# VH-VL binders against o27280: the designs that were tried, part 96

Target 1, 266 residues: o27280
Amino acid sequence: MDSMNVPEVLEIKRIVEESESVKTFIFSWDFRREVRPGQFVMVWDFRDEKPMSVSLIDPVRSEIGISIRRVGEFTDRVHGLSEGDLLGIRGPYGRGFELMGRDILLVGGGIGMAPLAALADEATARGMRVDALVAARTADELLFLDRLEAAGVNISTCTDDGSCGFKGFAHERLLTLEENHDMAAVCGPEPMMFQVMRILDERDVPAQLSLERYMKCAVGICGQCCLDDTGFRVCAEGPVFWSQELSRVREFGRYRRDPAGRRVPW
Short names: E, the ipSAE of ESMFold2; O, the ipSAE of OpenDDE; V2, 0.75 times the mean of E and O plus 0.25 times the DockQ between their complexes.

## First folded at step 3 (VH-VL)

Design g35 (framework fv_marstacimab; at its last look DockQ between E and O 0.59; V2 from the best seeds 0.00; counts 0 for: pae O 6.5 > 2)
Fold by ESMFold2, look of step 4:
Structure g35 (fold): chain C 266 residues (1-266), chain A 120 residues (1-120), chain B 112 residues (1-112)
Amino acid sequence: as target 1 above (266 residues)
Amino acid sequence: EVQLLESGGGLVQPGGSLRLSCAASGFTFSSYGMSWVRQAPGKGLEWVSAISSSGGYTYYADSVKGRFTISRDNSKNTLYLQMNSLRAEDTAVYYCAKDLYDSGEYFDYWGQGTMVTVSS
Amino acid sequence: QSVLTQPPSVSGAPGQRVTISCTGSSSNIGAHYDVHWYQQLPGTAPKLLIYGNSNRPSGVPDRFSGSKSGTSASLAITGLQAEDEADYYCQSYDSSLRGSWVFGGGTKLTVL
């Protein structure tokens, strides 16, 4: 783990509007600090600090991209920024995705496609065959489709309302897909990930899932990101876990925690 | 310089157990997948088992599944192979191998091996 | 029992070219999977020689080259030298064995 705990103040180099509610903020980055798909950074707007997934890893241009969905006051403020404005970045933190085999399945819901887009770029660069199941509530919330297609990814879509692709939930579409993958990487709403994990476990497809939990320190000392009964810290031992590791986690898919650490239903 | 040093080999009776260790240095151990590969005397290479860089996923050749357990301790830079219910056909030099990536695709560095002999 | 077939031995004189074949099937070499090659000098551990069908790691002379066509791969060695005497193994991924890496049976190269 990188133990640098002080945010570096970086200039927003470019902003990409991914959808009405999602923007990718691109920064220059010194890749002597390695970044792996599935790792996160703490983004500081000089008032508050939130974990965000890395969605673009471009060593050729010496750039990283951070995709942020507008969902509250912090993200509203960040979405109001322009190219040339400053943000604090510390990290990267956490365990990223591992690639294995040659035939890879990605299952992403909403903003969960952000770290999977970075993983897709790495997998295709390594000569792997990549299938992506991209899920959202509606067609206009499907993320990164053009980028995935340009990378050579075979895309399947599903929307809750049927406006694009399969009508229904990601796990329902998954039941109709070929069972010829060596591994899967899954990121999105935790109820979706739980259902997808169950299907993949029954098919003996190794899966890695990226969990979201409340974080303060991001380096494993404050305990705010802990999972029930396992002692796993999402910021240190995760956010990416293998499905075998998660099979013993009672809270996964059943409830979440607010910033005060209280259990709340999904 | 990448170094892999196997230990724990020796003579055991059929049905016995043995634990192999591989001490790693010269690279960030926790970033790479690891494998055990064996070679019976006068024979070719046979992949035995692999473990992902995090230790979160393990996989095995059919010939050892259910009898061997691969594990790693990333805080000690050490790979392990617990071998139970040993058979005469398990007699081989066992190599510790570093993957180029986080999976067992191909092995850019190998240890010098440790000999396991299963005989009564 | 290897799913990848190599000749048990090949030989050549110093300065000559020799090839070592590695024959597989549609579930491995015949698919999109790469072939890798290892050299094992007498009494030593294997060493990576070729990866990704044709790439040489640092320190491997350019007289070693790899190629892949159809369900077969080849390792070519030109300008044979005495130190090239070794066993050579191919390796690939097999989709019928999910998560499994397979080696060829090995080829002993003798330099006359």
Scores: ipSAE 0.344, ipTM 0.695, lowest interface PAE 4.0, mean pLDDT 87
Fold by ESMFold2-Fast, scan of step 3:
Structure g35 (fold): chain C 266 residues (1-266), chain A 120 residues (1-120), chain B 112 residues (1-112)
Amino acid sequence: as target 1 above (266 residues)
Amino acid sequence: EVQLLESGGGLVQPGGSLRLSCAASGFTFSSYGMSWVRQAPGKGLEWVSAISSSGGYTYYADSVKGRFTISRDNSKNTLYLQMNSLRAEDTAVYYCAKDLYDSGEYFDYWGQGTMVTVSS
Amino acid sequence: QSVLTQPPSVSGAPGQRVTISCTGSSSNIGAHYDVHWYQQLPGTAPKLLIYGNSNRPSGVPDRFSGSKSGTSASLAITGLQAEDEADYYCQSYDSSLRGSWVFGGGTKLTVL
């Protein structure tokens, strides 16, 4: 049985309302199928299938969680489901985060905190010191603060509108922290990640960045997911990349490519 | 049974190049960081280079930075050290070493070493 | 590495207790990084003897023990035997060197 290519129909065990627009769907999971922070699954609602990062990995309770932001037709339908309803899950797919050193920094923007929340759990379980910079447009869009606090994570927040914590963008807040870390993990909008990466490079902090925008290609739907200069295929070799790997990518943070491969500004 | 087997050592002239290999077996190679540690004749241990489990991040001692390149092929369970611009002070036994975790911890298993002699 | 200081030699008679010190700084042992110890018999590769300050791998006798205090660590060998004659190295991690593993200079143990 190849469970990687065939969706397993799972019952929604619990739903956590993370915000007005984000819910975490929790399923019983057989950990003979290993799942690591930074990996994703394909979620099937019996009409469409979309990639979603794993946000909770709990071998003690035999559960995984998948956090989904309401942004379109598929996610609207999934948000309408209740405990006891069914979803198809394939995976996991992709390269997970690597943990390195003793002191780590997590920088998450919006739903990008989802895979970082799972990473925070693993890092704290290993006895690492974890600092998290949680960024969002408004206070109501900050995610996982209670969960991070419960795990013993040192939390800094910033919001674009100043409704919670520092008023400004993640990279602006990072400049005021002036702490060194052994590594960082970053997930959020690509322009945010580019700015954060530049600061971490100046501080000689090795960083891992999650490039989630092309994950649908991982299941064979599209073979054109690649990055400029390096030839990395996000779906095949990602979504997690080290900053050392990305420093040579001309398009990272500056422009994206449309389906024809043409440069389109952010 | 964890085994690490180094190869590629030998005699090379100053300014020359040499490539070391380490064949790994008995563990999931792609899940662990790897290092090269050297020992000059009659001297102590010196860490040379390390590579993360994915191969995505590499570290180098200042003495070899810019001259040595560490790499790995997880499909072949093999670690490499490309040594360029070799100097007399690079003469040493080179050990392949396995880390328990990818966090810069300790070396739980060592290969038997391969001798590199840089001499005219 | 020179950043971790060990005595170059120690000696003892069979059955005695011997200790080997490893002195670091605030960027390594003092930064709460663990200390590990390796035994190297003549002509052989190093072998892990103690990890995580005080833990023994399977097969290492309990007469070998490790401890750590402040910026220093110590390896104790009780009931000294002729087979213990070897070089001993401490090892830690140094944050100021950005992920560098650092070794002590090594201590030659002679059993008299």
Scores: ipSAE 0.127, ipTM 0.664, lowest interface PAE 5.4, mean pLDDT 85
Fold by OpenDDE, look of step 4:
Structure g35 (fold): chain C 266 residues (1-266), chain A 120 residues (1-120), chain B 112 residues (1-112)
Amino acid sequence: as target 1 above (266 residues)
Amino acid sequence: EVQLLESGGGLVQPGGSLRLSCAASGFTFSSYGMSWVRQAPGKGLEWVSAISSSGGYTYYADSVKGRFTISRDNSKNTLYLQMNSLRAEDTAVYYCAKDLYDSGEYFDYWGQGTMVTVSS
Amino acid sequence: QSVLTQPPSVSGAPGQRVTISCTGSSSNIGAHYDVHWYQQLPGTAPKLLIYGNSNRPSGVPDRFSGSKSGTSASLAITGLQAEDEADYYCQSYDSSLRGSWVFGGGTKLTVL
């Protein structure tokens, strides 16, 4: 069970420029506090707080990494920070990815590759074969390619404009791949995930998908991140869900709730 | 020290049902996949079923699909195997086995097993 | 009928070297999956002996060694001792069976 915790003030050890819009902030971490790929932390800049996925888990260096895409006021402020600056971190929270079998397929879109990169590290460390389909709008938005390559991941790229790899969307590229895996982990734009899940289901490949919803408390109390019909709380029962769980979620791939609780289409 | 203790075995008639339990200790149960492996008298090892760390996904050998159900309660550090429509060929010692992490590639610890006998 | 093939029995005198083969196919050992070995003493549960083709868990003597090549693996026991008399099983993973853990048929090692 997740508990409400006070943010720990941590110093930014390093900042990695992943792309024009994405930075990874690295912090010292006490690994007595377990963290798994797919879990998230609440990042506090002393003004606002936002959930962010853990993208790096390094027990050897006693570090974690949080990848943040610049998309609004909060992330603008965070992206303005430098090494040595401070942030509040509380967590980790939520259900992370599970690994089962020998061969795993990762399908990630944009910043969705953040938790998958961490999962890739764990999977490869366990001796699993990892294939990753990395998707982005353009080549310069593809994330973690060098890192994945270094980890021994077999990478297939997909870009909307064809500037790198397959020209098209992730689910279209997936259709061209005939090999089946023991399981898949998926994270990215929800419409992408919806299409990818359908294909994987047709192929009888067990899949886990990480959802993004507006989160306030992160501990399953406020209900802000509840999914329609099921009552699943993304922060507590998720953010990682199995495909069979999401099949019961009517809103998946169709709409989300905004901070005011209104339905917002994807 | 890792310990796995199976229970629930016994004599059952063909077509009957039985539920096995495996109590785990000495490790973070919720962090590891678990499996059932069985061994018929005087025969070799046969993998039966596996379950992921949180129970989100389950695997079954073809020989038991549709009849057996693997589950777990992480709050109780217990693994289960519900066996329905039992057959004579299901007679075996059933071992609870711990996977290495969630990968489940191999089994680093085994219980002592519980005997299941299916006979009329 | 086992997916992995082992000789049903091997024997050796104390102090000798014996090898146990494990032959698979392109869908398991040959499909970049590792081979693991288990020792089962009479009347006991199996015990992990070798993992990842050639790694020994803590407590396993260096007399035991494993190797893998192509679609086959081998367990070697040097300096054979009476206590080594047991059944030995190889284990791998098979992708053709939609992800199944597979065992060899087992090899009975007799120390003469």
Scores: ipSAE 0.017, ipTM 0.552, lowest interface PAE 6.5, mean pLDDT 91
ESMFold2 (binder alone), look of step 4: mean pLDDT 91; pTM 0.932

Design g36 (framework fv_marstacimab)
Fold by ESMFold2-Fast, scan of step 3:
Structure g36 (fold): chain C 266 residues (1-266), chain A 119 residues (1-119), chain B 112 residues (1-112)
Amino acid sequence: as target 1 above (266 residues)
Amino acid sequence: EVQLLESGGGLVQPGGSLRLSCAASGFTFSSYGMSWVRQAPGKGLEWVSAISSSGGYTYYADSVKGRFTISRDNSKNTLYLQMNSLRAEDTAVYYCAKEYDSEGAFDIWGQGTMVTVSS
Amino acid sequence: QSVLTQPPSVSGAPGQRVTISCTGSSSNIGAHYDVHWYQQLPGTAPKLLIYGNSNRPSGVPDRFSGSKSGTSASLAITGLQAEDEADYYCQSYDSSLRGSWVFGGGTKLTVL
């Protein structure tokens, strides 16, 4: 896997407000250093580093975008930045999505739509047919709908409260959708991904799932990014895994690990 | 130089087994999906099996499903096809082929290895 | 099983034009899946000639061109040369055969 170990200090070229809690930060990027949908970078605010999925890959404009949801001290500080301010970017890291077949399904929950938006751009640019199931708690939390529509994606929405599209959870909506897909890519809360995976397995649809678990380091080996019964390292062997690879992982959909490595139920 | 080299072909009896190998060089093997395509003597091309770049998912033609197993070892840049319960109709030249950046085309092919299933 | 139909043979004289057809159905070419073309010289492995309906890999002469319309695709060869004598195969993807690539039956081109 090709990765960069030294952070590059980049200027924030543009900021897009995706929602009340989500912003996309856009940077100039030298595409001699390849970036694929599903890969992540370490974002450094000169105090802390956090892994963030790449949500925009634009070789024509020589830009990448990183979408960040405000959920704590680090993300709150980054959300306070303006165009012209600097961030350190290290990477890319991890295994990205693999495109197979001609008809693909994307299932995204909340910020999990970020890496899937980049994948949708690549798939549609290659002439693939893309169906996206975009799920959130409320209509205001549905992400990238305008961008997906502009790319020609066939969009289905699902909200817990019924404020947009199907009223219910992503896996419930999936049961009402056409079964005719060559591949699926899934990213969102782990319990959602587990239920979606089971349905896709029954339909014999190969699925790739992105596990955006907490990671202590991106380059080195540490206990924070290890799956219990397989020994997979999310930063080295993920974050994208095929459903066949996850079928024997006891912790998938059942518990996670906190920054100290302790098991926490979903 | 991008190259695929098949090996493991030969003569085998009906009901027998054979394992084909394909050694890849000159490209980042772990980044591409791979396929096996066969051609019976004097006949056309038939797609047999495909495997994702990670090895996490596999695909099979109905004619070989349950009998053939595709696998790969990315640390050795090698693709495999385990063929069990061989039948006379499996007699063919077997080609290893690289997918062209998910375009669905096969841009690099090996020279093929002959599998003959005969009593 | 849905398959792509090609004429078993075509022929032409040196310097002339030949067209090879590839006829599919609503589950493959008619479903807007791309068509790829391969040239197989006698005793050799197939070589990618056209990908994505009309694109040429580096090293393929512009005498070879591809097109697609409705449920069919065509390979056109202009300025025929003796070395063009080969078998030609079209390939697409079929949605009724999940995960499956489908090849045409092949066309033998004879240069008279």
Scores: ipSAE 0.000, ipTM 0.409, lowest interface PAE 17.2, mean pLDDT 82

Design g37 (framework fv_marstacimab)
Fold by ESMFold2-Fast, scan of step 3:
Structure g37 (fold): chain C 266 residues (1-266), chain A 118 residues (1-118), chain B 112 residues (1-112)
Amino acid sequence: as target 1 above (266 residues)
Amino acid sequence: EVQLLESGGGLVQPGGSLRLSCAASGFTFSSYGMSWVRQAPGKGLEWVSAISSSGGYTYYADSVKGRFTISRDNSKNTLYLQMNSLRAEDTAVYYCAKDEYFEYMDVWGQGTMVTVSS
Amino acid sequence: QSVLTQPPSVSGAPGQRVTISCTGSSSNIGADYDVHWYQQLPGTAPKLLIYGNSNRPSGVPDRFSGSKSGTSASLAITGLQAEDEADYYCQSYDSSLRGSWVFGGGTKLTVL
């Protein structure tokens, strides 16, 4: 049924509590198997398997980190684990982010900051200038601020309720930011990414966006049921897509699909 | 039977405020985005604002940005439009509409008249 | 004012064919956003007539059809009837910073 790749059973080396609802699980990793920011792994708790973005890539310490938000039964069980416990890890999978230019913008919403935190580490290590717009509903849901600051990233925040930084949504804050960038990387709720994409396209900033729902399709679990009938299904490889590809997908930012393939509004 | 009923319109002086309401019935309100569309007397349709099904994302026409606020209460099946700093050019019939996938409006209310006049 | 251009009026006799054009630009129809059409009878709220360029909602007769090509769209009405006398609006999405959902200026159809 599953892929020919068998999950490797790895010990949880360290757990970082990022927020009330988010934890980063850190594992020793053999970097002969390359991992790039924007890629994901399948996490197996010996009952269910779910895709999770890689949020830490540290070849010097030989570690990867996987950040998991507590949402349902699987993630509740994983959040109950302790250092020394075991998880199955399979991967990495998917298309990672491509870095270009000297100045980059990261726009992340909630858990979408996870793959962007790994990208920020790589970009700063390469000597790039990194600006990050970190968005969440409340201050308590802003993720990776200390890690981004330690990496030398220029941080702007916004919260829907105004509890930290700009009061409003990511795209509203982006409209007040005037600095030009060579590229952008965007990850978060799909309606947020859609609004951010339209602004970046208007500014002629090439953008890469990471679509959580396509991670399942990329490993063959749900085929192509998550995308509308477009040429995109033939050529595109997720979870990271260029904005020019997404601007042609009518469902992007408008609706999603349930397990039966039915359209469900955001 | 899907139904949308607007209320809260009336006469207001320039610089004043009004709050419009739209009561929804006959569908799962929390599953659909909603829009406000207005029409000045004898003029065409103008999209004003939209809100996502959860209320987490809002959209505004440039003509109203910073003055109008769209919101919703899914527990009451009600959509709102808070209108501040009203101008004579805001005079219009305001329609509540149900969005299908944020692309088009498949169900419309009967409209409520807002008149901004001294 | 309007980013989608429609003729202000069209007219026809019963049984004739009329077409109403909707012309956009590279930031809306030309960016492959769908075009939708609404009918507004005198004194009433608008009603969805065509969605997704060419689809009809239940209850809309096949006398009404839509098409799209390049930066423009068209609504065709065949077998014109007196009750078709109304205002017709096209609608699409604009990707520019200052516009989301945009309507055409409207076309008044007079049945002679």
Scores: ipSAE 0.000, ipTM 0.420, lowest interface PAE 14.0, mean pLDDT 83

Design g38 (framework fv_marstacimab)
Fold by ESMFold2-Fast, scan of step 3:
Structure g38 (fold): chain C 266 residues (1-266), chain A 118 residues (1-118), chain B 112 residues (1-112)
Amino acid sequence: as target 1 above (266 residues)
Amino acid sequence: EVQLLESGGGLVQPGGSLRLSCAASGFTFSDYGMSWVRQAPGKGLEWVSAISSSGGYTYYADSVKGRFTISRDNSKNTLYLQMNSLRAEDTAVYYCAKDEYWDYMDVWGQGTMVTVSS
Amino acid sequence: QSVLTQPPSVSGAPGQRVTISCTGSSSNIGAHYDVHWYQQLPGTAPKLLIYGNSNRPSGVPDRFSGSKSGTSASLAITGLQAEDEADYYCQSYDSSLRGSWVFGGGTKLTVL
């Protein structure tokens, strides 16, 4: 039996309340099974299983963290858990982020800042310069600002309502940032990522984008794990893709699929 | 009352096959993972196989991998263990168990005896 | 042999305290996986006695208690009674064995 495909039942050691709708669940982890930023795990509440990105990787404490936004029945149940309760975790799965160069831009929208927070920790530990654009609808939904500041990241914020930082969308704020970067990593709603990708392409900045679409399986065995036109399986070949790969995907940034497989605009 | 009842055990020759069943009642079967645990005569407990609540994930001890298949039918509240290529060392009482949080087994069946004769 | 080590037998007189040890390694108990205990009366199926290191299911007397430290765990039985004569098994999870649930070899408790 492949050990990564068997859930390890882990105790919730700590819970960090990131916002009213987001919590980070911290677990002991055996780092003989290495985890990289951008990889995900399957979180199992003993009724249902959902993919979640790893948001904290701490080999010194032998801990990982998983940040979960409350969006439905599964996540509502998980949010009801307390320190000492148990969850099944299997993985890690997927292709993680690749670090390139010396100067990196992170662009995170909402919960998409979670895998980027783990990447920021790794990049700063390597001595890289990190600029982060943290975007949300309101100031209360900006995530990980304290962690990023503690790591030495240069932070820019934007909110749709103007309650913190730049008033507007992530791509509008990005247009005011003229710093030259060797690489960018982007995670958030697909329409946001599409606009950000376009700007980065125009600047000739290679970008990696994390596609954490609705998924039920860990190894791309269901249709919802596949991208249109390319045949890429997000669970198996993603979730992290380079912008050049995503430029060929007709679905990216324009529509998603409902549970019946029908295309629904963003 | 939560109950598990195993059936299908018996005497079988080496290399033979047998299917065990476990009928569950008194709880929402589809909400829980299930396990098979065996005990050879005069010996200790050995975990054999486990299955997720949906049936989408299955796990096997190395000693039975490739020979045994765990499955479930949530519409019938029934757990199965298909045992192929049976060996003398598979002789044991097989227990069906309900998993709590995939960590421990809170309810056990009475067990069904499987004897592989040579 | 067994991944979790228990003494094969332990004995005590009525009213005494007995302790049953369960010794693991860095891949199971030492990796912070919980330890659970099962009681198997002669001729019966196992029954859950302690879960999550120290919790008792409804109906289990207070004289049964569990603890965990480092790579080992223990089951303590105080006020020993004749009805406690049984086999006791510890159980945990081992990440190094392809993610498997593991049992101790069992301890036969004799009440003299």
Scores: ipSAE 0.000, ipTM 0.385, lowest interface PAE 18.4, mean pLDDT 83

Design g4 (framework fv_marstacimab)
Fold by ESMFold2-Fast, scan of step 3:
Structure g4 (fold): chain C 266 residues (1-266), chain A 119 residues (1-119), chain B 112 residues (1-112)
Amino acid sequence: as target 1 above (266 residues)
Amino acid sequence: EVQLLESGGGLVQPGGSLRLSCAASGFTFSSYGMSWVRQAPGKGLEWVSAISSSGGYDYYADSVKGRFTISRDNSKNTLYLQMNSLRAEDTAVYYCARLEDYYYGMDVWGQGTMVTVSS
Amino acid sequence: QSVLTQPPSVSGAPGQRVTISCTGSSSNIGAHYDVHWYQQLPGTAPKLLIYGNSNRPSGVPDRFSGSKSGTSASLAITGLQAEDEADYYCQSYDSSLRGSWVFGGGTKLTVL
């Protein structure tokens, strides 16, 4: 923790169970501190702090939401909290998404739908047509479908096991969807994002991609916070990047890892 | 709720064959990679083989390459290990384990099945 | 042969702190692959104790912790209890062996 940034201690107003492994924690927020979709905050449970994307931005109710997947000790402790309990919040940090044009495609995998749900709210409020491709391993892991539907978003789903929507991966589903969008925003596992980026580049659709796994470096806890060949630092330039920027990064897209952990070319 | 149950172990002569099965329940089997890990009596854990969630990729330890074949049937929620040309040093308890892609770790283990290769 | 190196045994008295090391190479732990730890009680299957270097599954007490630095990792057990007598294994992934899950040789913990 930075001594010049003091976490604000906030009460958990409401908890929404998004799935077996994901909860959204909702807090009152003073919007004199602006927050934009694609930014993250540091969440402090008075023992450890971790970066989490903002998934709800509601100036009318004066609330923000933070969606957290249960994956380890910190997130397990936070998932054990109840309405009325306290958490420390620092931020927001990072570069948010930019909105341009009339039509936007959102492609989200798993918890990557969290920042995209906030973006969908903003895009819809601006009068944009929003198409969302929501991908997960199983139907139970598809996130924010009710919120997206309520916002008027055109939803397509895919699951690896075929338990909901198209059976297959996000990029396979994308090949069967309309090609024309003014822009796209993508968030999820890096292999998914790379395949989606390639298709969007071929369609000449400018895309923004969020590299969530590197957010720890943005708060100075890691001195080696650079992308491979370009020297891009997530703390300085990310976590959201335009696809033209990522195409210059040798690490992004040069190799992938299959489910068994083997490194193979894209 | 989540469980893995191995079967098919037993006594076999050197040069013989044996097929192990692992029945999965309580989770979406087709969404996870799977692995076989063995442990010889009084010895440590040794990874044997792994298979991707779709079955499109399979991997083997050098000690079993060309002799063992991993496979899966996602419609039956079952993992298999076909063991051919068995040797005395293949004697071990064989565990099936579920792979976590993000960490390359094994979060759910079966109780194991004993394979004894003896003349 | 094991790819990751652990001491074959470690011992301590109740209430003490013990540390179990796991040493790898540039193709596994040194290549930034995570280290996982498994506890095997006598006569039972292994159980995941620590994953992703330092994370605890639900039900694992705070007295178990993991860390990683360079090509090595460590499991620390504080407030040692008789129930901790078990074999402990580290595991990582090795890129040089065409993608292999690799285990340490195991460490037998004895509590006096």
Scores: ipSAE 0.000, ipTM 0.379, lowest interface PAE 18.2, mean pLDDT 82

